# Designs tried in a protein design chat: VH-VL binders against Probable transcription termination protein NusA (nusA). Part 6

Target 1, 139 residues: Probable transcription termination protein NusA (nusA), of Halococcus morrhuae (Micrococcus morrhuae) (p15738)
Amino acid sequence: MRVTLSDTALRHIALFEDVTGASAVDCLVDDDRVCFLVATGEMSDAIGPDGTTVEQVEERLDKRVSLVENADTAELFVANALAPAVVHNVTISENASTVAYAEVDRADTGVAIGRDGETIETARRLAERQFDIDDIELA

## First folded at step 1 (VH-VL)

Design o14 (framework fv_ozuriftamab)
Fold by ESMFold2-Fast, scan of step 1:
Structure o14 (fold): chain C 139 residues (1-139), chain A 120 residues (1-120), chain B 106 residues (1-106)
Amino acid sequence: as target 1 above (139 residues)
Amino acid sequence: EVQLVQSGAEVKKPGESLRISCKGSGYSFTDYYMHWVRQAPGQGLEWMGGINPSDSYTGYNQKFKGRVTISADKSISTAYLQWSSLKASDTAMYYCARGYRLYYYGMDVWGQGTLVTVSS
Amino acid sequence: AIQLTQSPSSLSASVGDRVTITCSATSSISYMHWYLQKPGQSPQLLIYAASNLQSGVPDRFSGSGSGTDFTLKISRVEAEDVGVYYCQQWSSNPYTFGQGTKVEIK
């Protein structure tokens, strides 16, 4: 799938790549936060020791920054987007709409939803952009 | 035109079973979730649950889980809400409403409602 | 469960008045929708995702807000706007409605 990035998102990605040395595949820009979809295998570079590298990105953008690691399959992508929640299984239902059903560990349901629903909402937005998944339901 | 048509009013006694229906027309039935919302007399709206007609996956409000069953038959574009044993506290107006698969959109089309009265 | 509290619980307005209804959530929410239930009718969607006007709804209705506080405004209320207004969140199950705000026209 081909993602179109705004000028603002492209500038944020350029800053992210300069600070972290990691590549970002996508970027969601909101009023209070920015989320970067980090290239597969580059998450540790993006976070940095003790989170110091991602903190530098936050300081430069003057916004909270969240990171999601990219994946080659829709199932792993959804699990990564709900991290650090433990996801036991992801089933993709493809009828008239494409819905991902994520079986999240009971103790981690709140983690998967996130503060203010932030995690699940970000996961839904990224899954739509990257895999044409219309919705994510917690099973 | 897009519309949801619900089954008619019901008068029941405690302990009886009941199934009410909601038939969609004018749109692709499997592209939208079907939600059930109840309203007790003189009270506000309460979401009971919803179903994805394409795969029959259901989500319930925990308050109603085990008390009702939500189902759908996509071959006839109809969703159902069923009780195995009614209680007086089930007396309410029951609405079905469709919601697009993305929750960014609200419930844009509602049925006319089915009044269920449960009394001894 | 996320609790939504609307203010005021009821109000009486004259035709042409500006009406403001607020909805406060116990947790920040992803999507807030607003509905109107006119007497004897099914609810109807007015505003989706905080600030988007539903097709067919008059532009005197508007919504705003984010996080935990959301507002519905009627710039110049009309007699046909009588009813109960509900906010509704699509953030986490159980998906909840506010208690409702009853709007009466003098």
Scores: ipSAE 0.000, ipTM 0.514, lowest interface PAE 16.1, mean pLDDT 86

Design o15 (framework fv_ozuriftamab)
Fold by ESMFold2-Fast, scan of step 1:
Formats: C-alpha cells, sequence, structure tokens
Structure o15 (fold): chain C 139 residues (1-139), chain A 120 residues (1-120), chain B 106 residues (1-106)
C-alpha cells in the first residue's frame, strides 16, 4: 500500500486538507478533474454542509473534484468506490490476477460505471494503488 | 502472438448434443475473459455470455441462460460452448473473443468462427 | 436491454469519400466500441471506449460521442474498408450490438 505521490498531487492534498480539515491518503490528478481518497470516517467533513466544502475545493483548483472514502478492507473499499450505486456484495478472487466481483443492484449498473466510465475506472485505479486489486468486475 | 483457434464446422440434427472449443495461445489465458458471440445467417452479432477462466465465473445473456453451457479448462487454455439438445434455430456462426475486463468488455481478439448447421 | 440503432443501415461510397456512421442507444451508456466485419472474416476491433483507436488500426478511423449518441468516421475511405460496421455497449448485461451498417465501395 505504499503510494508515491507527485509534487502536484501533494500540493492538491495540502489544499484539500486546509479547506476541508479532512485527510486525503491518495490523489489522482487528471486534466479535467481531481479525485481524493478520503481517510476513513472523514467523508462528511470533506463534503461539508450541503456539499459546500467540496465545492470550495473545486473552486480553488478550478477542476471538478470527486471523493472516494477509504476503508480497512478491500471489499468495503470497492463498495465505497462505486457509490452511490447499491452494492449487495463484493468477493475477491486471487488467481493469476486479483479481481474484485461487485454484485451491484441491476438498476444501478449505469451508476456504478458512471458518466464516460468515470466511476468504474477511478475505482479500478484506486483499488490497484491501495489493495493491489488488478480489476473490478460488475456481477 | 495472440491467437484464438476454434474447432471445425459442425453439421447436426435437432436434439443432438454438441460442444465447440476455442483455444487461446500467445498470452496468459487466465488473465482474460473468454466470450461467445453468435451470428445467425444474414444477421448481426449477439453476445451469448463469457467466462473468467481463472475461477470459472460465468455471465450469460438471459436469452441463452439454461440453453447453453460455457466452460473453460485452464490447463489446456481452452474455452467451450455446449448444447445438450440442439434446435434448428441454433444454426449460426459462433465466434469466441477475449476481453480484459479492466476497462470494458471490448473484444480485442476474435477466433476464426465455427459454423454450426442444424437441420433434419 | 439497451438497444443500439445504427444509421444508415447501408451506404455506398467511392474511394476517398468521408464516411460517417452513427449509433444511438435507448439509455445512457458508459462504453461504446466499434467493430468491422469484412466479408467472410471475423469481426475486428476498431475503436474502444468511444474514441480510442485500437493498435494496428489506420488513423483514418476515429470515434466520438457520449451519453446516447456515438459516431464513427472514416476520413478517406479505402477499398479495404468494405464490410459491416457494428457498435457495441458494455454498460449493461446483455452486452448488445447495433444492427450493423453495410459499407460498399462503388
Amino acid sequence: as target 1 above (139 residues)
Amino acid sequence: EVQLVQSGAEVKKPGESLRISCKGSGYSFTDYYMHWVRQAPGQGLEWMGGINPSDSYTGYNQKFKGRVTISADKSISTAYLQWSSLKASDTAMYYCARSKGRYTYYFDYWGQGTLVTVSS
Amino acid sequence: AIQLTQSPSSLSASVGDRVTITCSATSSISYMHWYLQKPGQSPQLLIYAASNLQSGVPDRFSGSGSGTDFTLKISRVEAEDVGVYYCQQWSSNPYTFGQGTKVEIK
């Protein structure tokens, strides 16, 4: 779980922590957005009342901001990363590669994937970085 | 070099059983899903289902669930599509195709196809 | 099931022409892929995830779109591009294909 952060990611984390009071344990920086992996239990602080705190982060970065809450187990982490999709169960298969199978409510498959695949791809990137999970498949 | 090689053409009668195969080579077989895609004569493509060879986890198109069985033998890098009782409506070209799953179910390599003809 | 409708269903082009094919989905999809099936051959992947060119595919092919409407373009069609083009979604099981667009060279 040893993540190497770029100078840009470290600067974004410093700004995020200053604005929100919450801690970020990882940060993905893309051209159009920034995703913060929020420390377990601190998501409410990061979002703020009516989403006003995360909106302040977006304004200061001049980019869209997404948040994923960290978790102590790979299964809960995957469920958190696919929010707000309803995830009934997550199982991890460890063979040639490590794959997480998420049983997503049928009505929420599109939600779990996200606009332009954004949610599922962000989940896959973070799962690899934090839990060495090679892939997430929707069951 | 990645290659998917399918079994040869089959001519069968209604009610007969059949199993066709798709052998992968040139890559780690258990790192990719294997899927079956059907094409009836003069028609378009239709996804039937797929399997993760590492744990035999299968997903089916509801239209084909219970009518076919998808399986894989990772020791010989081969996936299978099986019918217990063929119908004339099963006449089609059957393709295998692989997907990584990490990004999407896009099919980057396809087998050459197995023509199955079912007639009395 | 998500239904994909392609337009046009068929077209005839001359070498060097610009070809545009569209694919419309009944609901918003996350991933759209494009395949070409040349006469007597297996389908081959051209574009994945709306706009990414598969390795080995000529750069005259391009893809665009999001939500429910996607487009495949051939900037200057060649004789070898004859065949049936299919769009395919992965947003929801069953993973469906469009009905196909037949491209012929005159």
Scores: ipSAE 0.000, ipTM 0.501, lowest interface PAE 16.6, mean pLDDT 85

Design o16 (framework fv_ozuriftamab)
Fold by ESMFold2-Fast, scan of step 1:
Structure o16 (fold): chain C 139 residues (1-139), chain A 120 residues (1-120), chain B 106 residues (1-106)
Amino acid sequence: as target 1 above (139 residues)
Amino acid sequence: EVQLVQSGAEVKKPGESLRISCKGSGYSFTDYYMHWVRQAPGQGLEWMGGINPSDSYTGYNQKFKGRVTISADKSISTAYLQWSSLKASDTAMYYCARVRYSSYKAFDIWGQGTLVTVSS
Amino acid sequence: AIQLTQSPSSLSASVGDRVTITCSATSSISYMHWYLQKPGQSPQLLIYAASNLQSGVPDRFSGSGSGTDFTLKISRVEAEDVGVYYCQQWSSNPYTFGQGTKVEIK
């Protein structure tokens, strides 16, 4: 799917880039949070010392902020989106649909799913927008 | 020294517009987000939304989105809460409270409250 | 939305008693704060980020907890501690308050 950014998302990205000095490739705006897809290699700039930089973004937006690091391949992207869960392997399968199968460490299944499914659902939304992946399944 | 001073009590009829204010003093106004919290008669506290006075960026509780407008004028250190058309259900005490950048995100200073009564 | 449930909803204590109030969340909380609203007054911050005592608040107040369960304690309640106590989460919009715990002195 070709990604179109709303005016709200563009304003959020402008604020994010001004505060952090890092670039955001995409932005998901929900009622209770904002998720930024951070340019590859710029995650530490976005987080800042002791998380203080991303905390400033949260304070400015008055919402929880989550960060996902972008990647050039679908496989690495899916692993990044499920962080900090340990992902051993990602296999992309194409048939009637495109599905990513992520082999997550057994101890980290809950981390990959996240509170109320937030992590896995965010990963699915971003994977669809960036790589046309229809679903992510935990193997 | 640090204080938030709110505008006086209001008595209105359904359908009327209203804007109430919250003026900060004794601190750097743009270093704090300003939030609004309501309390219906005999009820608990309910968060409505907040604004960053530095850039006018707003966040709303979805329940109040589109029903009220939050704004701020940093040149006079004042935040506003506005209704275009009041309803009887808007009867409540309205508090402003500040939240600091680079803090634990707690409402550390509160205004004295503005009582809004909407009735015929 | 994250729902916060306080227990008890009300209590009556004698001066010098130990008071314990709990707050249970439907999801893990990043920042939990406690406020006191004395009769006819604005809320005031008592405890921020679960366990930190706000400047100017007497040290008979303390907070603890993490995840979904948080506790506010008053070691020796005084007459001036009458009011309604609220927990409040700062984890996700909308930032919600508990229903309140009314503390009365006998």
Scores: ipSAE 0.000, ipTM 0.507, lowest interface PAE 17.8, mean pLDDT 87

Design o2 (from o1 with heavy chain G99R R100S Y102K G103W Y107V; framework fv_ozuriftamab)
Fold by ESMFold2-Fast, scan of step 1:
Parts: structure tokens; C-alpha cells; sequence
Structure o2 (fold): chain C 139 residues (1-139), chain A 118 residues (1-118), chain B 106 residues (1-106)
């Protein structure tokens, strides 16, 4: 893996793990938000009852927190990263570049893009870091 | 009729502060994001950022982050673009534009010309 | 950032001519929109999501393309079509526009 975590990202992960009891395998730190890539099967622990656990992380970091659940395959990973959008299928094409084509339910295209493109941009950043995927396209 | 009406032209000196406005009418102001796009004299369009007026969540082009502030007052259906200290390089036409749920800009303001010179 | 390159940078056409403008992205994009800025006016939306005509846009305008290459066509150009045409991607931040294609009518 090419992933290198900054000191800031490592400190955020330590805080996340202390508060939630869940493990984070990656962390993106931006000016106004932090995104944690949550270990497979631990998303419920990270969110907590009624979202109270992830809200505690937000309070302590003084930043918005978003969560993406990790997966063992590139296809499931892309679907997880576009949640809560309904993804019918993901196809990975490897030619001049590696592109993931996500077949998103028609009603959920806006959800997959997210507010100000946040969801799709976060998905692209994480997919590159974790699976060397150059781009995600909505089919 | 859906309209975006922008404040009038401004002539400023470097170092001065400025806030320009964009007032929406004829639609539900909080149901659409409002974005700012600049156009330097004789040049093309450059995206600066946008705001969701329902909760004032903002997104910026990194080139402009920290140099300008985007805000909105939903009680008067008005979005703002503000500089704390203008530079000569801020001379441009500034447009506000409404973003629909399909991620395109369907309505544009008439533009506000900002000239910064000593 | 995704850079958009438009071709040609300028053209002159006679009323009734077919006009074709292309927009090439440095990486694949899911969304391409097109705008027209008439002289002295703000931009106006022509095409969104690659091929959909905006409300009030005449049917002589059409968009097509996918991946990195997109095209805007005017089947029979009219005098009112004078201006600068811009493509715009929304697939990646920062949002970027092409450099523009100036269309003049003889």
C-alpha cells in the first residue's frame, strides 16, 4: 500500500479509536472535516446509538467527521464510499488508467455526489489510496 | 420569475475591505446552493466556491480559501462574497449563480464589476 | 485539477452553418455542462449532464460525449448564437471551466 499517515492523521486515529472502540485504517484531514476509513464490520461501533459516538469524535476534534467503511474488494469499497446511495453494480476497467464505473440508482445520483461534491471526491481520494483506482465514474 | 440581482459596481484601493451581494427572488432561497464565479478582464470563467443557504455550509476553491468569505442571510434571501483586504489581482467581474440538484448553474446574476487600483 | 481544453479557440460562421465545439478533459469526467456568454451578458446554461437541453434552449443545440471527450453542436447557427461557449466539469474539485470558444457570425 502507498498510504502514509501524517502525525496529525495518526493523532486523529488514536482519538477516534479511544472514543469509539472501532479501528480506523486511514484518515483524511481537511481544513473543516476529517474522514475516517473504518475497519470492515466496525461501522456500527463508530457511529454509536443515534450517531452519538461519532458526534463525540466531532466535538473533540472541533470538525465535521465523515465515515467510510472499508472492504476487501475494490468493487465493494466503491459502493461503501458512495453510501447511502444505492449502488447496483461496480465495474473496474483497467486500460490506460484504472476507472471504477458505479451504476447508481437514478434517484441517488445527487446522494452519490454529495454536498458540494464531498462524497464523490472523498470516494475518489480513498479509492486511489487503497486500491490505486484513478477515477470513479457514475454510470 | 426566478432572478438573482447583484449589488452595483465597486471601485476600491488595495487593502480595503469589500462585501458584494446577490439577492434571490422568485424561488425558495434555501432549496438551492449559491455559487460565485469570477471572470478577470478578457479572461474565462473561474469557480470560487459556494454555500448552502439552509445551514451556511460552504465549499471553496483552494485558490480562494482564506482570501474571501462566502456567507448568506436566508432571512433576506441574500448571499455575500467578502474580502478583508483587496489586491489589484481581485479586479474582475463577479457572478453569483444558482446550482440545481442536478449540479449545474441554471440561473446567473447580472454580475458585479470590482475594480481595484491605486 | 481537471483541465478542460476547448477546440477551436475561435470560429466564424455564416447563418445556417453547422457549428461543432469540442471539450477535452485531462481525466475522465462523469458530468459536462455547457454555457453561452453573449457579449456584455452573464453566462447562460445551454446543456447539462452531457446531453440535456436546459429550459428555453432551442433544439438546434445538442451535446454528446463521454469519458474525456465531449462535443457541443449547433445544427443551424443563428445570429443570436454569437458569444463565448464554455464547458464545465463537476466531477472533481476544484470545479473547472474550459478556456472558451468564441463564435462570431459573418
Amino acid sequence: as target 1 above (139 residues)
Amino acid sequence: EVQLVQSGAEVKKPGESLRISCKGSGYSFTSYWMHWVRQAPGQGLEWMGGIDPSDSYTGYNQKFKGRVTISADKSISTAYLQWSSLKASDTAMYYCARRSYKWYFDVWGQGTLVTVSS
Amino acid sequence: AIQLTQSPSSLSASVGDRVTITCSATSSVSYMHWYLQKPGQSPQLLIYLGSNRASGVPDRFSGSGSGTDFTLKISRVEAEDVGVYYCQQYSSYPLTFGQGTKVEIK
Scores: ipSAE 0.000, ipTM 0.502, lowest interface PAE 17.4, mean pLDDT 86

Design o3 (framework fv_ozuriftamab)
Fold by ESMFold2-Fast, scan of step 1:
Structure o3 (fold): chain C 139 residues (1-139), chain A 119 residues (1-119), chain B 106 residues (1-106)
Amino acid sequence: as target 1 above (139 residues)
Amino acid sequence: EVQLVQSGAEVKKPGESLRISCKGSGYSFTSYWMHWVRQAPGQGLEWMGGIDPSDSYTGYNQKFKGRVTISADKSISTAYLQWSSLKASDTAMYYCARDRGYRYAMDYWGQGTLVTVSS
Amino acid sequence: AIQLTQSPSSLSASVGDRVTITCSATSSVSYMHWYLQKPGQSPQLLIYLGSNRASGVPDRFSGSGSGTDFTLKISRVEAEDVGVYYCQQYSSYPLTFGQGTKVEIK
């Protein structure tokens, strides 16, 4: 597990927690987007009714916000990170590198990848930081 | 307050070009996708495509790809749907709708633009 | 493309009745969204991500389901609930809607 939080990320997490009441265990800060890794079981608090709570975070940051729910296992974490795609199974292979193979429903491959690869790229970044997973491959 | 205001009704002839608009207000325009949804007379809802105004990335329903162009001007918070050559089969109500990002749940809708194409 | 089929296509209810609308997908989806289009109005979001009520939506509306079968339920229908209800999936491109269920109030 490797977590490096910049001063910017820490400030974003403080704002997120103040607005939502939910805890964030990680934060990825890009020029146009911020992704929060939400503590397990607190996703509904982060989203809020009709998404109004996460919208408040977006307005305060003036950036698009994405949320990924954390999990206690690497397998569940990978499935959460690829949401809303339907993930049937996740297997972790540990050889020269650690690779997660996600069996995504065929109809959901595009959803799992996301616009310009954004969803899968974010999933890979968080998987490395939280579970030392070197790559995520769609099966 | 979030509002999506669409341009007024249009009556056109086959072969004519047309561009209709959807202006967003009350929110950060570049933080949300804008979708176009068609409803032919007496029919249900059909997704045509959407645009991310932050970078003008577009996604199309293959049925409409090449038939229409979706664009956005973020300086005036306005999305557009354009036809180079209208057909009678384009007669429909056209809605724009905002999406919270990757969830594709359209939480706010414009009032609709009725497009009638007849000779 | 994931095709969504709603059942029934139409129904007539009396004020106070329980209304149940189902949406069946040709492939598994993670969540379903539900919309209501009242006569002469734009569609409005009722339920998102399967079971979450949109802002301003009364508690009498609820959504449930998983996999290929989803349900929208109105516990005690009111006169203002007349309209056409649509389910919508977002698991796969293109985004698709069900054909609609027309709810009329007697």
Scores: ipSAE 0.000, ipTM 0.536, lowest interface PAE 13.7, mean pLDDT 85

Design o4 (framework fv_ozuriftamab)
Fold by ESMFold2-Fast, scan of step 1:
Structure o4 (fold): chain C 139 residues (1-139), chain A 120 residues (1-120), chain B 106 residues (1-106)
Amino acid sequence: as target 1 above (139 residues)
Amino acid sequence: EVQLVQSGAEVKKPGESLRISCKGSGYSFTSYWMHWVRQAPGQGLEWMGGIDPSDSYTGYNQKFKGRVTISADKSISTAYLQWSSLKASDTAMYYCARKGYYYRSYFDYWGQGTLVTVSS
Amino acid sequence: AIQLTQSPSSLSASVGDRVTITCSATSSVSYMHWYLQKPGQSPQLLIYLGSNRASGVPDRFSGSGSGTDFTLKISRVEAEDVGVYYCQQYSSYPLTFGQGTKVEIK
């Protein structure tokens, strides 16, 4: 089944898709930022030359915009959600809960976490919504 | 009253360039997107893309991206659809349609259509 | 892309009949719009955001549905309702239309 989208998320997705021509399959709306889950293979259209297209979305929404590319497997999804950090491997462990362990390049640990934990927290929210992953831990 | 008036029918040969127009009146031109929808002979409707005239932002259906250019001149409330090199497969009726933002994202007014015929 | 399939592809009705047209999507859609294209004319908006009638559209037209299945109903069809009806999804780009349902009055 598809994730349930709020009216605000739907309106943001409509604007994103009008500006970029790319499809968004999910959208997380926060006070000062918006994250779009971009359909597989359409990330370059969403970003645009030198990032100009995604900057236009930011201008329209008057919010910071982040993009995550969708994937068909949980492992690739988690790696994509932590971009642009280099992820060497992702292992999914299923016991009492489902946890993804991402082996991030040492130099990119801060990138994977993001400012104030934004990147890793957004990744955790998207992984839960899309793949029923309860947590992401950096290994 | 809102009106969208399109340019007249065109008959062209493959390889020729063409630009057709859609002029809006009776509303704030920069407050709505202008989109293009095509209809090949005997077929249904197909969305091509659109433009926000306030800042000239464009979005395209990937099928048409690179094959056509959508532009607008807000000083004369006119949107354009342009081909650099026409093909026989471009033969169709082309409609412009106005679209609002967010919960008004539907085509509420349509132009009368421009028939483009591309033949040898 | 979300593909929309309309049923039936065509129908013939008598004035006063109830007409039902369905639109089925390959994925859940948030909103469905409906348009009517009368012979020789441009399309015109009938229903937007699932169930709202456009300005000037008679009460006999109604829209309903959610998820993947949407319906357009004409409670008492009139001669002026002849044409091709199209559904259009507003959930994902590219925006897509159904293949159309041709309504003829006998």
Scores: ipSAE 0.000, ipTM 0.495, lowest interface PAE 18.3, mean pLDDT 86

Design o5 (framework fv_ozuriftamab)
Fold by ESMFold2-Fast, scan of step 1:
Structure o5 (fold): chain C 139 residues (1-139), chain A 119 residues (1-119), chain B 106 residues (1-106)
Amino acid sequence: as target 1 above (139 residues)
Amino acid sequence: EVQLVQSGAEVKKPGESLRISCKGSGYSFTSYWMHWVRQAPGQGLEWMGGIDPSDSYTGYNQKFKGRVTISADKSISTAYLQWSSLKASDTAMYYCARLYYSRGAFDIWGQGTLVTVSS
Amino acid sequence: AIQLTQSPSSLSASVGDRVTITCSATSSVSYMHWYLQKPGQSPQLLIYLGSNRASGVPDRFSGSGSGTDFTLKISRVEAEDVGVYYCQQYSSYPLTFGQGTKVEIK
């Protein structure tokens, strides 16, 4: 594990947990957004009815908030991180580096990449932190 | 080399004020958070809160917020834990511990300060 | 708040025995650390981030686990390993410790 929680990330996690009742196992803090890695099985609590709970977190932080659900396997983790893109399969290749190849539905390639590459970049950062995956490639 | 040295044992009565100290040496004091952990007689460890000495930002366990004050004086590399009015339930061993920022673990601990509050 | 429950609460081992202590969290934890508090002493760090041995910690100590279940193992316990072992999560506020596992040597 190459994971650290900054003081700012810990403060954001405390707020997230107080508002949602869900647990966050990691937090990425950027200038205009915050991403929470939500404990497995707790995404519904984090989002809330009609997205109202996560919207409360956004209002309190005055930043855009994105959520990624954690998973016990690297393959499921990568699929979750690329949501809501439909991912048909994920294969992990271990050679000089560890690369995840995600087979994304043809219509959802743009969704997997996200606005300005945010989704794929966030997925790569979280995959490295949680599973020591060096890169994610869309197949 | 890296050490945390705490002030000596205290025996107090309920209602009295108290401030105990934890002095760091052998490292950059402002580069690490300093936390306080208590241990009531015969009990386990309980996190109270911590401080970033570089800007005096504090985080508290809600159980202790308002009951104690955590502060630090970076000019003398010393962190403090203070009570304005002690209660018998404050009887415990109090440890300061350095949070190794990138690892989130308490890597260096003080020797402890025993605080006894009785009438 | 993440509650940590250790099992067993207490154990008695003979020198050379394998000792296993578990720590169960009420929600997923990414950062679990283990400490040993010897009688009359301050806690000392044994394992950080689940499986990394702290500086100076003998190879007989190892940590494993992920999610909600973590384990500390002592492959061949020595007399000096007497004390109370604590797990601690650093995933969310408030930071919490397990209740402790007392290890005695027969």
Scores: ipSAE 0.000, ipTM 0.499, lowest interface PAE 18.4, mean pLDDT 86

Design o6 (framework fv_ozuriftamab)
Fold by ESMFold2-Fast, scan of step 1:
Structure o6 (fold): chain C 139 residues (1-139), chain A 122 residues (1-122), chain B 106 residues (1-106)
Amino acid sequence: as target 1 above (139 residues)
Amino acid sequence: EVQLVQSGAEVKKPGESLRISCKGSGYSFTSYWMHWVRQAPGQGLEWMGGIDPSDSYTGYNQKFKGRVTISADKSISTAYLQWSSLKASDTAMYYCARGSLAEWLRGYFDYWGQGTLVTVSS
Amino acid sequence: AIQLTQSPSSLSASVGDRVTITCSATSSVSYMHWYLQKPGQSPQLLIYLGSNRASGVPDRFSGSGSGTDFTLKISRVEAEDVGVYYCQQYSSYPLTFGQGTKVEIK
């Protein structure tokens, strides 16, 4: 893995880990929010009862916080990044570039895309950083 | 060559204010945390706190929070430890030490200053 | 706060002896570091991240351990190794040191 974290991202991860007890393996810092890539199996700890733990992180950062659970495979990673959209299948194509094709339930296409493309754009950024996936397309 | 140079020994009375310094050279000052560690006479090492000089973000040991102020001036590559009102129990050797910025939760103190002896007595 | 307890608190060794110092934490520690403070000097880094030797540190020094129990070993102590050895965790704030182990040469 060749991900380089900024000083700001590292400090955000430290605060996140201190508050939640969960580990973050990546962090995207934007103007209006921070996204943490949560270690596999630790999502429940990060969220906390009724979302109260992640809300504490938001209060301390004074920003919206989004969470994506990490995974051991590229296919499961892409499905996790598009949550809570129902993803039926993910296939990885390695031709001119590496593209993940996510078969999202028809009713959940909007959920997978997110407001102003926020969800799918974040998923694309994390997939590139973690699995060298060049793009995610909804099938 | 990385070097941390601290200010000279101080002799003070209870109630007096004091600021001691630690000047870094030979490296990018804003790329590493600077920490303060004290050692009371005949005692072990005790972490007081640290600062990220790039934005002056600080972390304190709760025991010292509110009793001391840690600051840094990146234009002159210098970190500071300040007391508004010294107590006899502040008598100790004070070290500055460089920590890893990239792994601040997992870092270590790779370079240490020579120490500043602070004696507080009536 | 994670409390570190070192054993023994002090020891006397002869040149060539094997020295073992242990450090026990009250909760699991991901990273343990070791420092040596020679008389009248600042502490100096010996071992970082459990088992890595700092620059200039002789091969006779080694670190091991995980979880709550860590060990520093000197395979053949030399006269220049006199001083106080400290373990230090960097896993959570506040950062804490062990109470120190004083090593004297007979």
Scores: ipSAE 0.000, ipTM 0.501, lowest interface PAE 18.1, mean pLDDT 85

Design o7 (framework fv_ozuriftamab)
Fold by ESMFold2-Fast, scan of step 1:
Structure o7 (fold): chain C 139 residues (1-139), chain A 117 residues (1-117), chain B 106 residues (1-106)
Amino acid sequence: as target 1 above (139 residues)
Amino acid sequence: EVQLVQSGAEVKKPGESLRISCKGSGYTFTSYYMHWVRQAPGQGLEWMGGIYPGDSRTGYNQKFKGRVTISADKSISTAYLQWSSLKASDTAMYYCARGYYGSFDYWGQGTLVTVSS
Amino acid sequence: AIQLTQSPSSLSASVGDRVTITCSATQSVSYMHWYLQKPGQSPQLLIYDTSNRASGVPDRFSGSGSGTDFTLKISRVEAEDVGVYYCQQRSSYPWTFGQGTKVEIK
């Protein structure tokens, strides 16, 4: 990836990696929350036993922390970013814009959107940064 | 320590209703999906569905949709699997398991359900 | 639904042997998870997202693969590794498991 990280994001990643032993490949910093894009296969290390490791990160940052697991394909990436929603399929349409259409189980639409749209908004931001996807639409 | 503790074994007759439970502890219950996985006697594993307790949204394997109801009570960190009318073919071991982005990282001990006349 | 076929269906190994189990999918999948069900016990997660060991899983377990073909390896099998191994995919709903590979120690 060719994403540029701010000094604040780099400091947060350094803290995250020190506390968890997991690697983060991206970091979104907002006023009240931080989202880490966790290296593929390292989510268990990031969460830790009983969620205690990610809670330690939250305590030290004094912010809510969310985690998204990275993936090598755009389709799996979008599905991971919408977790824990059940995603049946993801299709990428490239025309005037690049749009990911995520077929989310009907019962999980609210989960995919998240409280105040936080989950889908975070997914869209990360998909743009990592795969140049302009939008994610729930199908 | 993450623990999932399931209710005890059940012996039922066809047509009876049943609800089994899975209580989570040692983690934030509302932050992880809870899934149900079935294992018929001598057979392999089959995913039935899951629930996100934070907002109670559910997903089902189509094979089980309408046959069972998955629910959760976040005030007591407990998920449920319920049948309105059991069949002999529902005889199986039922596991609850915590979701981890599409895998199952912690499992309950299982609840054996036997349905016979 | 994506069907997963494991090979072999069963095997007998001696302590210290290398054990290899394969899982073949009818369609390409991005990642594969692996579980062990020891006799009389619940399944336990061994490997997630193809190659990552779950918490508490010994280094002798490893996973690899891509597309339609995935492999679980045990570098030096121990007596406690007896049980049925299952692969599982999450690339397509419903999530499905392989039929299982029974591993016995002779």
Scores: ipSAE 0.000, ipTM 0.499, lowest interface PAE 16.6, mean pLDDT 86

